# Miniprotein binders against Rap guanine nucleotide exchange factor 1 (epac-1), part 15

Target 1, 139 residues: Rap guanine nucleotide exchange factor 1 (epac-1), of Caenorhabditis elegans (p34578r516to654)
Amino acid sequence: CGYSVMAGKAEKILEYVLETRIDALGDDISELDVFVEDFILTHDAFMPDNTVCNFLKSYYFRTPYRATRDSITDSCTEEVRCKRRVVQFVYVWCSLLRVNFFLNPVTNSFVEELFCHVIDDRKRLGGMEDILTRIGSIR
Short names: E, the ipSAE of ESMFold2; O, the ipSAE of OpenDDE; V2, 0.75 times the mean of E and O plus 0.25 times the DockQ between their complexes.

## First folded at step 17 (miniprotein)

Design s2 (from r4 with R5W; at its last fold request DockQ between E and O 0.77; V2 from the best seeds 0.80)
Fold by ESMFold2, look of step 17:
Structure s2 (fold): chain B 139 residues (1-139), chain A 105 residues (1-105)
Amino acid sequence: as target 1 above (139 residues)
Amino acid sequence: DPELWELFKLWRKARQYLGKGQPDRALDVLEEALSIDPDDPYVWWFMGYVYRRKGRLEKAAEHFEEAVELAPDDELYLKFLARVYEELGRKEEAEKLYRRARELK
């Protein structure tokens, strides 16, 4: 129960990071944000890497039905926005951990799988080009 | 290769201590990492990060300065040092470092 409560809180924190802090970086993802840094550099004490990766994968594939404007166009825009948030987070994650990200087989495997998902999604979704460029520049 | 793996394990242990609110133990582990490779700018940078979390801004600046000296063209280290200089009220020094970081992009 204790670990389940911690996992629920950690997922809410990561969701906040994706939806608020990552979005606030805008186009210049290289800007520093103390909240994002603290989460990335300390999360393994309360949210293991595989739990983070599983949440990111789940978030990446969200297809929000109830967007702000409740339109079909808003729904597709929200789908791509979720994918952008995940890729931007992973970019910051790799930037802060450097070689340690790639020495860890969990995070290394995740970024490879995410790259493949972005390639596949580019075939069916508009607006994925900048996302593909960003994930391809990791390493 | 074996040294790189040992440094990774020490880094992971230090990160665990930091996340559990034990920054002094994290620093002890990072000192072990420096005994293996004293010229690793990432370890110096991470120690600076730990000191900043402790509120020891002067110590953080000293360690970030070492990371920048060891890797003077690294955007990450420049930005972390610049931000700590801002927090110390050293705005002119911070702006010089931010400018250098922008030029590396």
Scores: ipSAE 0.797, ipTM 0.912, lowest interface PAE 0.8, mean pLDDT 87
Fold by OpenDDE base, fold request of step 20:
Structure s2 (fold): chain B 139 residues (1-139), chain A 105 residues (1-105)
Amino acid sequence: as target 1 above (139 residues)
Amino acid sequence: DPELWELFKLWRKARQYLGKGQPDRALDVLEEALSIDPDDPYVWWFMGYVYRRKGRLEKAAEHFEEAVELAPDDELYLKFLARVYEELGRKEEAEKLYRRARELK
């Protein structure tokens, strides 16, 4: 029971980070965010890497709720935004963990998978070029 | 690389302690990491981070300074040190480091 509660909280924190904190980070992580840093550097105590990766993957493929006849363009923009946030998060994640990010098979495999998804999405979605560049820099 | 793997394990352990609200234990683990590789700027940086989390800004600065000394062109270490300097009221020094970090781009 306790673990499930904590896991739920962790997911909410991660969602909060993606939705409210990641967009403020510059392309080159010019701006530091203590909250994001703290989460990335300590989450393993309460949320394992595979859970984080799974959440990020689900967030990456999150489809915007099509409530109103808003233009196809708006939905695509939101879709790309989610993808950008995930990639940016992973970029920060890698930047803070350095070699340890790649020594962990979970995160190492995840970034490779994510890279493939970004490549695929670039073929069908506009605005993915910067995302591709960012994910490509994670090596 | 056995050393790299050992440092990785210690890093993981330190993160666990830190995440569990045991920063002193994290520091103990990181001290062990330093004993393995005293010239690893990342270990110094992470120790600085832990000290910052503890609110010990001076100690944080000292460890970040060591990281910067070992890796003077690393943007991460520069920025973290600069931030701590700002928190310590050392604005001019912080700005210098930020400029240095920007120049690396």
Scores: ipSAE 0.853, ipTM 0.946, lowest interface PAE 0.5, mean pLDDT 91
ESMFold2 (binder alone), look of step 17: mean pLDDT 89; pTM 0.870
OpenDDE base, look of step 17: ipSAE 0.837; ipTM 0.939
ESMFold2, look of step 19: ipSAE 0.790; ipTM 0.909
ESMFold2 (binder alone), look of step 19: mean pLDDT 89; pTM 0.872
OpenDDE base, look of step 19: ipSAE 0.838; ipTM 0.939
ESMFold2, fold request of step 20: ipSAE 0.755, 0.759, 0.774; ipTM 0.891, 0.895, 0.900
ESMFold2 (binder alone), fold request of step 20: mean pLDDT 88, 88, 88; pTM 0.855, 0.855, 0.855
OpenDDE base, fold request of step 20: ipSAE 0.853, 0.851; ipTM 0.946, 0.946

Design s3 (from r4 with L7A E75R K96E; at its last look DockQ between E and O 0.67; V2 from the best seeds 0.78)
Fold by OpenDDE base, look of step 17:
Structure s3 (fold): chain B 139 residues (1-139), chain A 105 residues (1-105)
Amino acid sequence: as target 1 above (139 residues)
Amino acid sequence: DPELREAFKLWRKARQYLGKGQPDRALDVLEEALSIDPDDPYVWWFMGYVYRRKGRLEKAAEHFEEAVELAPDDRLYLKFLARVYEELGRKEEAEELYRRARELK
């Protein structure tokens, strides 16, 4: 397959990955996604690790707009969905970089920070148990 | 571990070249990494990945095969090899590798 990173701003590409490609990977990432792997293995040229981490953090804490908020329950489910996508992305990221993920101070620090956020969010949000299990398996 | 850190530096450099659209330079760096540790399955895998991006599927398969040989229980290497086999029309061999991967964890 001849997939390449699409033209556009790096942040838009990453958002596209999170919203359209990550959910399809499943819980055990049994399926490979060429687009996702190409992004993860090549983004350093156009989007530094710290920028990726910052974007993921912002996405993790993304809340639905009030104008689109239909119900409290719907808002909560969407909030958890964003968190799940970030953790899943990081899982794939680590799986492709292996020990290099932890040898990089930026990504090593980020996963630890994210783990703390997941722990905190599990105290207040339902549906976080699987997310906690996933991020726990990364460390 | 000094060797691990050196491998990391070379990997990082290769990754940068690849991202800049310079796969041949990436391969040169990865060959240097192999000279340090020829039994590192991850370097073999990464070279295979670069060859795949270059459209050289046979060369990619050869490098993924080496990675699988060095780390036969690594699902990542198995899946990447299987995918390239599919692209090469080697469907039965690909299916076997996928089955092997599913049996792991």
Scores: ipSAE 0.849, ipTM 0.943, lowest interface PAE 0.5, mean pLDDT 91
Fold by ESMFold2, look of step 17:
Structure s3 (fold): chain B 139 residues (1-139), chain A 105 residues (1-105)
Amino acid sequence: as target 1 above (139 residues)
Amino acid sequence: DPELREAFKLWRKARQYLGKGQPDRALDVLEEALSIDPDDPYVWWFMGYVYRRKGRLEKAAEHFEEAVELAPDDRLYLKFLARVYEELGRKEEAEELYRRARELK
């Protein structure tokens, strides 16, 4: 149906945002570009919050290394990069939506769940300290 | 807080209209939100955002200016006002706002 086609394209847009625009963003969100702002502020018309959260959770747990057969060090680096992208996106998302992010039980519950995942991953993955700091600043 | 919950519902409705390409309907809903709390800088800012999406840069600036007046140390509001000033050719005013936003980091 039409909704399904829109959801597929929306997920590709979100993936692009994570891999290109969020990845290029430093600590200063004042340099956030209009493309990302427009997506975040208008996505609920074509990509419901729970669909965004489900995609972000799936992306957070990606382990892309298996396709390359490279060293285990490369696998850990790429796994952490996916997690960093998701946490950075959620940070931007909260920064733009403010109290409205937390008044929505879907997004509010997601950030709490994500924080717990970051804590758990810190126990087994190196390089998670900046990610933990960022997600902690949201709460 | 019932007023906070109502403002949230109106904001979500306005956001839906905007995402569907109906910015005038979004503005009508945001005017209702503003009638509940005329001192809510976020609603002023979001109205400015909607006017900017419509290409109404002077109106966007007016609404962003109100948001900044109500919350002068908010980096988000400063950034959006500065950017619309750039689009209007008010480069000196834009640079001052960017400088203020950087100092609040």
Scores: ipSAE 0.769, ipTM 0.897, lowest interface PAE 0.8, mean pLDDT 87
ESMFold2 (binder alone), look of step 17: mean pLDDT 85; pTM 0.822

Design s4 (from r4 with L7A K13E Q16R; at its last look DockQ between E and O 0.63; V2 from the best seeds 0.76)
Fold by ESMFold2, look of step 17:
Structure s4 (fold): chain B 139 residues (1-139), chain A 105 residues (1-105)
Amino acid sequence: as target 1 above (139 residues)
Amino acid sequence: DPELREAFKLWREARRYLGKGQPDRALDVLEEALSIDPDDPYVWWFMGYVYRRKGRLEKAAEHFEEAVELAPDDELYLKFLARVYEELGRKEEAEKLYRRARELK
């Protein structure tokens, strides 16, 4: 079995959103652009919620090879960046969908699962406190 | 709440139509959602979003205005109305709405 062409394109779009648009977005989400808004408001037609959540979970746990670079001055790992991107995306996702985000059992349960992962990762990774604050504000 | 659940189902259906490039069908379904709760500001806002996607800026403004009237302190609705006012050339009105949204934090 393979994946559909649409599913492959949708995952690449989501990856792009995480690595460029969400990564560039600070604490003030008022600067969210139309491209991300359009994706979030329309993705269900080509990327079901469970597919989005599965991709986000996979992305959350990435250990990019750049995180293994030997750098004494590296105080922020690529691993934490991936986690920050996912939590920020979910925050934006919830902000746009409002009550409908929580009425959907798939996305509602994903937030609870993600919160538990952030709590666990805080025990072993520095730089997780802002991420924990953000995910806690969603619940 | 069965009414809340039904409104959610209709919103999901409309959202799928929009994502498939069928905005008129999305609007039909959203009209049904308004029949359940005509005072739901989120449905008015989402209809405004659909009209904006169609390039119907005046219609989008009318629906965003209803959402703001129903929920006057909602940052999301204020910013979407301000954005459509900018596109219509109503820059002073847009500026006032952006300021209101920022004051709400």
Scores: ipSAE 0.763, ipTM 0.896, lowest interface PAE 0.8, mean pLDDT 86
Fold by OpenDDE base, look of step 17:
Structure s4 (fold): chain B 139 residues (1-139), chain A 105 residues (1-105)
Amino acid sequence: as target 1 above (139 residues)
Amino acid sequence: DPELREAFKLWREARRYLGKGQPDRALDVLEEALSIDPDDPYVWWFMGYVYRRKGRLEKAAEHFEEAVELAPDDELYLKFLARVYEELGRKEEAEKLYRRARELK
């Protein structure tokens, strides 16, 4: 398929990936996405691993703006959605890098940290069970 | 494992070259990785990926085929090969590979 690299800052690209491409992969992640794989395999040139991890962490803990908050339930669902997207991204990331993901101290440490956050969030948020299962399968 | 660590270093270097828009240098590095372990399916796969990015679909297919041969039950390699086959118009062969990949789940 023909595609062009999105113009803009690296963070905008990653946000675009999370918001528009990751959800389309579905829970089973059976489909390949050329844009996502290209980002994962080439981002090191313009966005270091630690920067990616930091962005993902921030996105994981993203809360809806008050101005857009319609209800408590809607806010909670959006919160879980962000968390799911991050975990799904990390799953794809690991699947493409294989052992190299764990040989890198940055990404290896990040997945452990993220796992701890997911465990904590499962205690307080509904809908986290599948997310926990997914991140557990990465380790 | 010293060989694993060396492969990791070469992989990282190749990945950087690719990200910088230098796929030929990436391939040179990956060829060096193959000289260390010619039976590493992941290196073959990554070379195939680089060739695909260069628009060299036939060359990409050849490298993905090697990866699949070395690791016939790896879903990632099967799917990448299938996708390239589709791009090459080899639809029936692609479908067979997709079915094989699905059966692994």
Scores: ipSAE 0.854, ipTM 0.945, lowest interface PAE 0.5, mean pLDDT 91
ESMFold2 (binder alone), look of step 17: mean pLDDT 85; pTM 0.811

Design s5 (from r4 with L7A F80Y; at its last look DockQ between E and O 0.66; V2 from the best seeds 0.76)
Fold by ESMFold2, look of step 17:
Structure s5 (fold): chain B 139 residues (1-139), chain A 105 residues (1-105)
Amino acid sequence: as target 1 above (139 residues)
Amino acid sequence: DPELREAFKLWRKARQYLGKGQPDRALDVLEEALSIDPDDPYVWWFMGYVYRRKGRLEKAAEHFEEAVELAPDDELYLKYLARVYEELGRKEEAEKLYRRARELK
């Protein structure tokens, strides 16, 4: 069968959520808006959990390049920002799904995998401490 | 816990129906989940969420109220009840609930 237009739209929505709503979200996740909550609560119908996890993993490992060619410090900052966005999204996702998040082997194993990635990345990247704290609070 | 696994499967099925625009079927499945554990505040809350998606604000409030009664210090349930009270024009009650939620942090 062919590419689903709904799946492509869902990936764009998730990317938008990561780069705007999650990126703007501070430490107080109670200020999350209804748009993001609706996406998280209903996405399984058009974007299965495994597809969301695969997208998040891909996004987590992005090394964004800007047209002006950043210094190594600027590139490292942008890389860490992508990782922060993913961990924050997973935190929100878990907060909304509660026990159902952990009863699902797909999402449960993804959090464990993500935690291991954060531990590894802390070894080479500065600015990972708050991310490690956040992912640790999920577990 | 087999009871938890069955409730999870029913919730997942209801979530699928909701995302596909079939909220009445989602509610039928959630009623089945309540037959397993009628005191599960998350199922009450999710039913309230489904009623809100249908525009049935009074029904949504009733279900969110059950969730809050079963788990009175849950920030998520307080926030959703407060939101629906705002939509119903009960702004003073909504603000009290928002303050309760903020105090839990």
Scores: ipSAE 0.731, ipTM 0.875, lowest interface PAE 0.9, mean pLDDT 86
Fold by OpenDDE base, look of step 17:
Structure s5 (fold): chain B 139 residues (1-139), chain A 105 residues (1-105)
Amino acid sequence: as target 1 above (139 residues)
Amino acid sequence: DPELREAFKLWRKARQYLGKGQPDRALDVLEEALSIDPDDPYVWWFMGYVYRRKGRLEKAAEHFEEAVELAPDDELYLKYLARVYEELGRKEEAEKLYRRARELK
């Protein structure tokens, strides 16, 4: 597996997954990604679930900061993109762990919390409808 | 459900072994899980996944096949079996499984 030979901190691996691998999965997640799958199934050895959830939460609320802001619209788009990536990751996570995802109080609680955040964000951000649908399908 | 909770514990232990680079120990734990419920397709799938990581593609296919047999309409098991078939050069069989998986959506 690529992650096992990758240099750097575990957080860098997760960030890499979110930024480079998640978007390629598509809306229906018809394609498998060995790198993402291996990370999800083995991360517990080097990154506990709580740490993964915390990272995802931080990434979800990541706001693009640029010294020279091109446009408010661009910032909003990037904000929604981060949120989509997190929800998509969680979808894949749940799909691979199945009932075990919900039997774990950490991940079970996290998906509920994330659902609440998505509901709140849908009220203020455009483009959140598909994200809401996706997170709703996980529960 | 006590059996479900026990399976969860064993699954968690297996994942830990796998993540630590100890796939054989993971398989031992998963075999124990099968002794509790031999008809759990998820355990069969997970064993197949471990065998695939070990490079034992034929053994992986056998376990994925069992998962598909137990849960023929599960997209995850179909896709994993299809992928390992591709890796084994069984392209026609892989395509049939991908088609089946797509029809479930």
Scores: ipSAE 0.842, ipTM 0.940, lowest interface PAE 0.6, mean pLDDT 91
ESMFold2 (binder alone), look of step 17: mean pLDDT 85; pTM 0.814

## First folded at step 19 (miniprotein)

Design t1 (at its last look DockQ between E and O 0.62; V2 from the best seeds 0.00; counts 0 for: pae E 1.6 > 1.5)
Fold by ESMFold2, look of step 19:
Structure t1 (fold): chain B 139 residues (1-139), chain A 113 residues (1-113)
Amino acid sequence: as target 1 above (139 residues)
Amino acid sequence: DPELWELFKLWRKARQYLGKALRKGDPEEALDRALDVLEEALSIDPDDPYVWWFMGYVYRRKGRLEKAAEHFEEAVELAPDDELYLKFLARVYEELGRKEEAEKLYRRARELK
């Protein structure tokens, strides 16, 4: 149905945002562009909060493989990079929605869940310290 | 907090109208409806810097850059140490050709990091 196609497009848009726009946005939220701002402010119409959160959770746990001679080191780096992208997106998301984000029990609960995952991953993965700092600043 | 819940519903409704303007429908009509909803939110809390910021965002989408600046200026006046509001005002100043004013605001935002 048309809704299924719409959902597929929305998830591809969010994936693009994570891998391109959020990834390019280091610590400087000032470089956030209109495309990401529009998506965050308007996604509710085509990608409900729980759908966004479910996709982000799925993306957070990815362990993508890169075809290189140093594939094992690349895959560890990519795992942490996926987690960083999700946490950075959530940081931007709450920064734009402010109290609107935290009054919503879906997004508020997701932040708490994500924080617990970051704490757990810090125990087994290097390079998580800045991610922990970022998610902790949201709470 | 019942007042905050009413504001939450109005903010969501304004976002929905903004989304309609960006996807389908008459952009001017949908953006005007978003402004109507945000005006209702101002009647609940007239000193809410977030509502002023949001109206500025909508005016920027309408191409009304001077109006956008005026509303972002109110948001900054109400919350002068908010990094994001400073950056939104600076960006609209750049679009207006007010480059020195924009740079001063970017500098203030960097100092708050």
Scores: ipSAE 0.589, ipTM 0.798, lowest interface PAE 1.6, mean pLDDT 83
Fold by OpenDDE base, look of step 19:
Structure t1 (fold): chain B 139 residues (1-139), chain A 113 residues (1-113)
Amino acid sequence: as target 1 above (139 residues)
Amino acid sequence: DPELWELFKLWRKARQYLGKALRKGDPEEALDRALDVLEEALSIDPDDPYVWWFMGYVYRRKGRLEKAAEHFEEAVELAPDDELYLKFLARVYEELGRKEEAEKLYRRARELK
């Protein structure tokens, strides 16, 4: 159906954002990314909040090939990288929606859930400290 | 806070229209409806910089860069140390060819960190 097709496209766009645009922001989000901003502000047209959250959750727990590491940053495993991307996205999301992010039960619940996951992952994965700091700043 | 919840409801409505604008239909009309809703929000709290900013964003999507700048300017005036509003205004200034002014705003935004 048309919805399923649109959903597929939406997921591809979001994946593209996470894999190519979020990394470019790095830890310093002082630079604007028009594409990311437009996506966050307009995604409701083709991807509702709950769908975005579900995708992000799935992406957070994605098990990438452990053998593939970013050649530029040896300190970050691909697993941690995926988690970082999700948390960074949520950080930007919250920054654009402000209080409305927390007034929405969907996104409010999601960030709390994600925070719990980050805490758990910090116990077993190295390199999660900055991620915890980031998500802690938005909860 | 009843006012906050009212603003939230209006914000949701505005976003719905914004979303509708990107779907099939008359995007200009939908964007205008978003602005109407945001104007109602502004009537509730004229000093809310976020409402001004969001209106600016909608105007930008309409291609009305001057109007976008005006609304972002108001947001910056109300919240001069907010990085979000500074950056959005700077970007619109760049699009308008106001490069020097844009650079000043970017510098200001960087100094906040």
Scores: ipSAE 0.807, ipTM 0.922, lowest interface PAE 0.7, mean pLDDT 90
ESMFold2 (binder alone), look of step 19: mean pLDDT 90; pTM 0.902

Design t2 (at its last look DockQ between E and O 0.59; V2 from the best seeds 0.71)
Fold by ESMFold2, look of step 19:
Structure t2 (fold): chain B 139 residues (1-139), chain A 113 residues (1-113)
Amino acid sequence: as target 1 above (139 residues)
Amino acid sequence: DPELWELFKLWRKARQYLGKAFRKGDPEEALDRALDVLEEALSIDPDDPYVWWFMGYVYRRKGRLEKAAEHFEEAVELAPDDELYLKFLARVYEELGRKEEAEKLYRRARELK
């Protein structure tokens, strides 16, 4: 497999995972592929936990806007998709690491922080209900 | 829980060896070091299905598919209703050409939902 080459451009690999593999996952976590599993189990070698969490936080708050589009609802939909991708990734992450995810103060603290962000964003964004449900299931 | 914390520290150490192996294309020595640490974890709690599962994962990376299956089987024995362990065992059975056994496990995992 090409997993040794994943050690380079780590942030681009994580972005790829979010935008293709996590985005394609839908509601059924059992269909997660070996690519994402291997990334989660080995990322410590090239991307420490705090670096992953910092990237996920920056990605969560992305507000992609296309100047060629006049629809505000399309802009809000893309913003919510970024948030959904991050929460889904974290769900997969803790599903694979189990208690070890929560015993690690970096990843445990990030989940608590992310939960607060989801609660705040629900106050101003529609379409957050599935995201709230998923982050709540982690806790 | 001091035992749980000790198991967590061993898990982290095994992951560090796994990550070192990953960076170097899975050399045997680094994967063996990860297994040594995981065997230490089993000496603390021999009934921890997660440790058995993680050893199975490492054996699979070593290309030792029969050994991987044996460790995943132990994880499933210890936690027979865990979708993660059923899924990993089923996939290694597929790699071994044991398609009927793999399908039975996939069906069990689906029925747990």
Scores: ipSAE 0.703, ipTM 0.857, lowest interface PAE 1.1, mean pLDDT 84
Fold by OpenDDE base, look of step 19:
Structure t2 (fold): chain B 139 residues (1-139), chain A 113 residues (1-113)
Amino acid sequence: as target 1 above (139 residues)
Amino acid sequence: DPELWELFKLWRKARQYLGKAFRKGDPEEALDRALDVLEEALSIDPDDPYVWWFMGYVYRRKGRLEKAAEHFEEAVELAPDDELYLKFLARVYEELGRKEEAEKLYRRARELK
């Protein structure tokens, strides 16, 4: 159906954002990205919040076998990179929606779930400290 | 807070219209409806910088840069230490060719770090 096609396109766009646009924002969200902003503010037309969250969760737990071949930075494994991208995206998402992010039970519950996952992953993965700091700042 | 929830509902409605603008149809009409909803929100709380900012964003999407700047300016006036509003205003100033003013705002935003 037309919705499924649009959903597929939206997922591709979100994947594109995570893989190519999020890394460029840096540690401090000091830079603006019009494309990312537009996606965050308009995705509801193609991809509801719960679907976005589900996709992000899947991406967060993406294994190197499923990860797209991006340039490997010296500082992070591909696994940690995916996790960082998700948390960074959520940070930007929250920054743009402000209180409305937490008033929505879907996104509010998602950030809490993600926080728990980050805590768990910090126990087993190196390089998660900054990610933990970032997600902690959202709450 | 009943006011907060009302604003939230209006925000959701505005976003729905904004989303419709990116689907098949008349994007200008959808964006106008978003603005109508946001104006209602503004009538509830005229001192909410976020509503002003969101209106600015919609105007930017409409290609009305001067109007966008005006609304971002109001947001900055209401919340002078908010990095989001400063940066959005600065970006629109750049698009308008107001480079010096934009640089001033970017500098101000950096000082908040």
Scores: ipSAE 0.809, ipTM 0.924, lowest interface PAE 0.6, mean pLDDT 90
ESMFold2 (binder alone), look of step 19: mean pLDDT 89; pTM 0.887

